# Ledger of designs, part 52: VHH binders against b3qqe0

Target 1, 332 residues: b3qqe0
Amino acid sequence: MKINLDRTSSGFCIGVQGTIHVAEEKLNQSGELYCLGDVVHNEVEVKRLEALGMETIDIPAFEELRDAEVLIRAHGEPPSTYETARRNNLAITDTTCPVVAKLQKTAKMLHQLGYQVIIYGKKIHPEVIGINGQCNDEGVVIKHPDLSDEAEIAPLDLGRKTALISQTTMDVPGFYELKKNLEKLFAEHGHRNPGTKSGEWMAVRDIDITSEKTGGRAMPELVYKDTICRQVSSRNGKLRDFALANDCIVFAAGRKSSNGQVLYSICKDANPHSYFIEDVDEIQPEWFVGENGKPVESVGICGATSTPMWLLEKVANYIGKTFGDDSGNPDA
Below, E stands for the ipSAE of ESMFold2; O stands for the ipSAE of OpenDDE; V2 stands for 0.75 times the mean of E and O plus 0.25 times the DockQ between their complexes.

## First folded at step 22 (VHH; framework vhh_nb_b201)

Design b27 (at its last look DockQ between E and O 0.01; V2 from the best seeds 0.00; counts 0 for: pae O 8.9 > 2, placed apart)
Fold by ESMFold2, look of step 22:
Structure b27 (fold): chain B 332 residues (1-332), chain A 119 residues (1-119)
Amino acid sequence: as target 1 above (332 residues)
Amino acid sequence: QVQLQESGGGLVQAGGSLRLSCAASGFTFSEYTMGWYRQAPGKEREFVAWIYRSGSTFYADSVKGRFTISRDNAKNTVYLQMNSLKPEDTAVYYCARDYLSGWEGFDYWGQGTQVTVSS
């Protein structure tokens, strides 16, 4: 029986896994590490790392900190954080996720080219704070794609050349809804790219932005770049594919999690032989016997985005030892 | 113009070692996280290792303890030392800057370098 563990659509994203690994290695080396903000969006994991010697600090504490090592989380930080670190003689261990680092560079270049930058995202989210810092905090952050929040759109200058980007974890349909609504809003103000009847904005790639910066062909005044990370935003589809690819699915999550129940329903819809557990003690041997009475040939193990990878690995090891090798009773 | 050129691949027997290099040009190398990725025939491209701007490293579980990523900012080069090679390490290896598998609109890949591990 093959056991397939879903490491790509379950648990913390690989960018966060990288941050956790580096934090652990630094703590093993020194026993001390400050982290600016919660290292992950999971209180249990934060407490685990704090038990190893990590101290979570906020901005005011960071401003007063001197001669220490500070971890930069996967979400990234604005430029002001690095300036404070230099001023205070702090050693920065930067684990900004490569996707976020790329987005920060994109935002910086658009701002340097004179674009009003619109960020589809959540204003208080650490990723957006870092992105907007690349724009000298002049970016316009919009969370509601229908433009229903007057406070969000009030800062817009409808006559300026403008670029739309997104926080990496936003939803794709919302991004394109926002794009359409902005196109209408700017066009009604009389601002549109030349040669467009409907006022469409031009999709741009990093190569287009770098080409204008180096004196190549100029981009039009109204542009957008879809900066949403498909690793996170496409998890529902990938989870469905994973469920279809295995004879049996074991899905691990907390039963009180609304998102966990939604993701489990995706598995169950794709594969009726999907079973929900919180931990290994809920696993039933009959799940691994097919309707023809023969053992299943594969079992897929997955979970919610809030399910720690160590739990998924525990489940995989348990099933492998208990059902994969015809292991005997260990109480002999 | 951004360029990444991988080298150092080849045929090696199981248990052997190879050292891959990726020469980079056309950008400020020290400002980027550099990574190695691989693609076996019929499989999706997968993460192998990356090295942050800070010099810290992170590895896929399948290569931990066997592979070491490093960088030389003066030479604009990232390396992958591959020890204790297994047949399942057979793939085309690519380097990239500021990239994560599954990210739409990735910046640039080189042609890659083939690593083949014989049984």
Scores: ipSAE 0.609, ipTM 0.858, lowest interface PAE 1.4, mean pLDDT 87
Fold by OpenDDE, look of step 22:
Structure b27 (fold): chain B 332 residues (1-332), chain A 119 residues (1-119)
Amino acid sequence: as target 1 above (332 residues)
Amino acid sequence: QVQLQESGGGLVQAGGSLRLSCAASGFTFSEYTMGWYRQAPGKEREFVAWIYRSGSTFYADSVKGRFTISRDNAKNTVYLQMNSLKPEDTAVYYCARDYLSGWEGFDYWGQGTQVTVSS
């Protein structure tokens, strides 16, 4: 039985890695660190860090906290969080992912320029909350690209200059579907960019938003910026291929991770012999027996973006030791 | 027939103000984006400002903060308030109607009005 560990499509993104690294450093120095919310959507990892002295706090606890150090997670926080921190004399260790930070800046700039900001994303997601905070919570969050949710689109001002952006972890096809549907919606109401009969929205270049000086080109009234993180979006295809390439898939992720669920579904669709676990104790011997009663030839180990690599390695090692022939070096 | 007629140009000292008007006729004014362009001697025509159907506005960087474009749909008129004028603003100013072929595409132009800013 060959054990294949996915090191390319699984594991923490760069942003989360940064957060975890900083957390560990702080904990090693002081032995204690507050974290506003779960540092990652993986309970096993959270527990590990808690064992090191991390204390996860919620917003109410944060508001009451004084004279302490608080870690801001990779998905970022709204301006209100920083204001609270200032007021309460909290030392902030900010580990906002650079991609998210850039997105927040973009949102802020668009809002300052007078754009209605539409955010493709989940309204309750911390990242979206942070982004929308940059828009004074005036952004319109849409999760359904087909515009089927009337509550989501009700706040839209169809006559207002408008910018479409995305939560970093959303799907690319959905974003462009949303764009298309918005183009149609606005055009039907007589709102279009000049020179466009069909009412196409125009891509905003980074220079146009960040430079106080729009470089001489007038910003279109209806614009979009693809702000989806490609590191995350590219994983879907790779993961599918990985699932197809193995007889059995063991997918490790937090059960509460939305990303984990989506990625698992991709695996399961590609390979019906895909199994979801949070930790090694959930692994079943029956998973590694083929229909013919013989051991499977290959087992793929993969996970979500919120799954630490050490956990995947642990899973791989466990399976190799428990069910594999002694000869399979997972690092080969 | 589509017609655009500019007015309000003239000679003004640096730091002064002018208000240009463009009277439109021959089309449904409220359904079009309107814009102002200018052309200085020996230079290419350049974008100054436009105003969308919604009333949203956009300006060239060179005039941002100094010029204000506005429209009165009831009067079929687009305006350009020019404040803090500079010698560099000297040009013939043209009113234009949006052309459905591109960002810089306007299908109809006025005859223009001369604006001269003296130092």
Scores: ipSAE 0.013, ipTM 0.291, lowest interface PAE 8.9, mean pLDDT 88
ESMFold2 (binder alone), look of step 22: mean pLDDT 85; pTM 0.865

Design b28 (at its last look DockQ between E and O 0.01; V2 from the best seeds 0.00; counts 0 for: pae E 16.2 > 2, placed apart)
Fold by ESMFold2, look of step 22:
Structure b28 (fold): chain B 332 residues (1-332), chain A 120 residues (1-120)
Amino acid sequence: as target 1 above (332 residues)
Amino acid sequence: QVQLQESGGGLVQAGGSLRLSCAASGFTFSEYTMGWYRQAPGKEREFVAWIYRSGSTFYADSVKGRFTISRDNAKNTVYLQMNSLKPEDTAVYYCAADYLSGWSEGYDYWGQGTQVTVSS
């Protein structure tokens, strides 16, 4: 049978790859490194790095830590984390993903310009905590694009100049649904951009925000910036296509990974013969036998953005070795 | 406003069965991922099962094959059928809801819990 490994929509994004690379370099140099929170939402990879000398710490342990080196993972941290590090004489190795770092800067600048910042995202997600920390925790976090959660919208001041941004990993359709609903809500309150006939908010770019901050161009009262990473958001469609193209799917991710569970759901919806594993020991031989009792002709192997490619390669090699490639051989 | 009300817990002998229900109100149920978690005395809360709005399901290894999660969007209710119960299944079981994902520490709403006790 043919083994297809998804190298385009699976495995670490560049930000996580960078974090892992830096962690490995530091561990090779010193044999020890603290990491605030799991470096990635994958227990197999975390355990591997811990075997090399990494110590994962939580916030209480971080608050007590003194005179040590701490890795800041790809999701980023709020300003308060950096203040604690300074107070405790900690050396920060900051691997915040460039996209996340830019979004944090955008949020800070909008807040400094006096905007009420709305964040499309999940309130307790580390990325959102970091973004809202840039807004002095005054950002309004909305997860439900239809505005159905009254507690989420209660903090909104409908008369205040307002900016909508997003956690980088949210879905694009939801962002624009939220934008539409906010436009309606503010317009019904009598708040619209001056000189517009519609209630539409104005798209802005980082250069527009920078220009206003430096005294250049004024921005409108109601603005938005689509900060969703298209590398991440495009994976859903590609993963669905991959799942449809194979007879069965082996999806590898950490069970604690929310992104992994969402991506697995996409595989399962497209192909009922999709199976979730954390490592090769969970693979069952019956998965590779079709409903008619014949061996499947193709197996797709994929995973989440938190799944290391070496693990996906391990899975592919294990399946290939264990079940062989003779099923695809025209001459037996 | 938002309510998640668990029911169906109780005392059962090992090898027995229970069916938990969680009635939901105050949100658009059909658009939420629903889940079950449990917490035994002196232990951390642990994942049991998720069911996405699509009907896709995921189970902890310790319950796979014995427990079945299901949902009825017409009744705004999620269920956990628990078969072949063991004493180690003894815990308070919590219903949870999350709009877009089963992110275990990011659930939007939690129920108050229902006690399940499995006697040997």
Scores: ipSAE 0.000, ipTM 0.144, lowest interface PAE 16.2, mean pLDDT 83
Fold by OpenDDE, look of step 22:
Structure b28 (fold): chain B 332 residues (1-332), chain A 120 residues (1-120)
Amino acid sequence: as target 1 above (332 residues)
Amino acid sequence: QVQLQESGGGLVQAGGSLRLSCAASGFTFSEYTMGWYRQAPGKEREFVAWIYRSGSTFYADSVKGRFTISRDNAKNTVYLQMNSLKPEDTAVYYCAADYLSGWSEGYDYWGQGTQVTVSS
């Protein structure tokens, strides 16, 4: 039995890894640290950090907190969070992912330049809240790329210069579908960039926002920036391939993780011999027996973006020790 | 009948200024993005500037800071103020109107052009 551990499409993204690392360092130094909101949607990991002295607080608790150190998570916070921290004399350990920080900056700049900012994303998601905060909460958040949700598109001003950006963890196909539909919608109302073949919106990467701000090159009225994190967006395809490449899949994630459920569904679709676990105690010996009554040849271990790698390693080791041959290397 | 009529072209010395006008008729002017293009002898027609329905403007890098496009919807006229003119600005300048097409070869309406000559 060969055990294969997915180290590419599973585990924390670089942003979250940074957050966890900083949290651990702080906790090792002081023994206590407040975290605004859940650091990760994995109960096993949260408990581990709590055992180290982390205390998760919500917004009301945060507003009442004084003279303490608070960790800001990888998805970032709106400006209001920082103002509250300043007012309450809170020491902020900011671990906002650089990708998100850059996105927030871009949103802010676009807003300052007078653009209506459309955010492809989930309105209630902390990252989107942070991004929209940079736009004084005047951004238009759209989740449905087909523009089928009337409530989402109701606030759109079709005559206003407009910029499309995305939550970092959204899907690339959906983003470009949304772009296409917006292009069509705006064009139907006589609003489009001139000199374009089909009325395409122009990529911000091709435009110097700084130059525009400083009075240099003028920007087109209708622009977009693909702000989807490729590290995260590429995981779905890779995970599918991983699932296909193994006889059996053991997928580890928090049960409350929406991402976990989606990724597990991808595995299950690709490989019907996929099983969901939160921890090793849920593993069943029957999963590793083929139809012929013999052990399966390969077992893939993978998880969600919220699943810590140490947990996946634990699962791999457990399976190797319990059901595998002594020669099984999860890193092979 | 749709008509775009350019005026204001002529001969000017380097460093001088000209103001071009384009009078539009036969369509709802306020619903169109208006633009200026130019074509020098032996060269392809190139974008100069456009002004959106909203009044926002966009310029070619070659004319940024020197040229200003504006519009008067009450007069159905688009203007191009050209300052600090250079010999390389010599061309026939064309007014264009765009509703939905937006492609330079497929603008909805074009003027006949006005000659601008900048002497060294």
Scores: ipSAE 0.016, ipTM 0.301, lowest interface PAE 8.0, mean pLDDT 88
ESMFold2 (binder alone), look of step 22: mean pLDDT 86; pTM 0.869

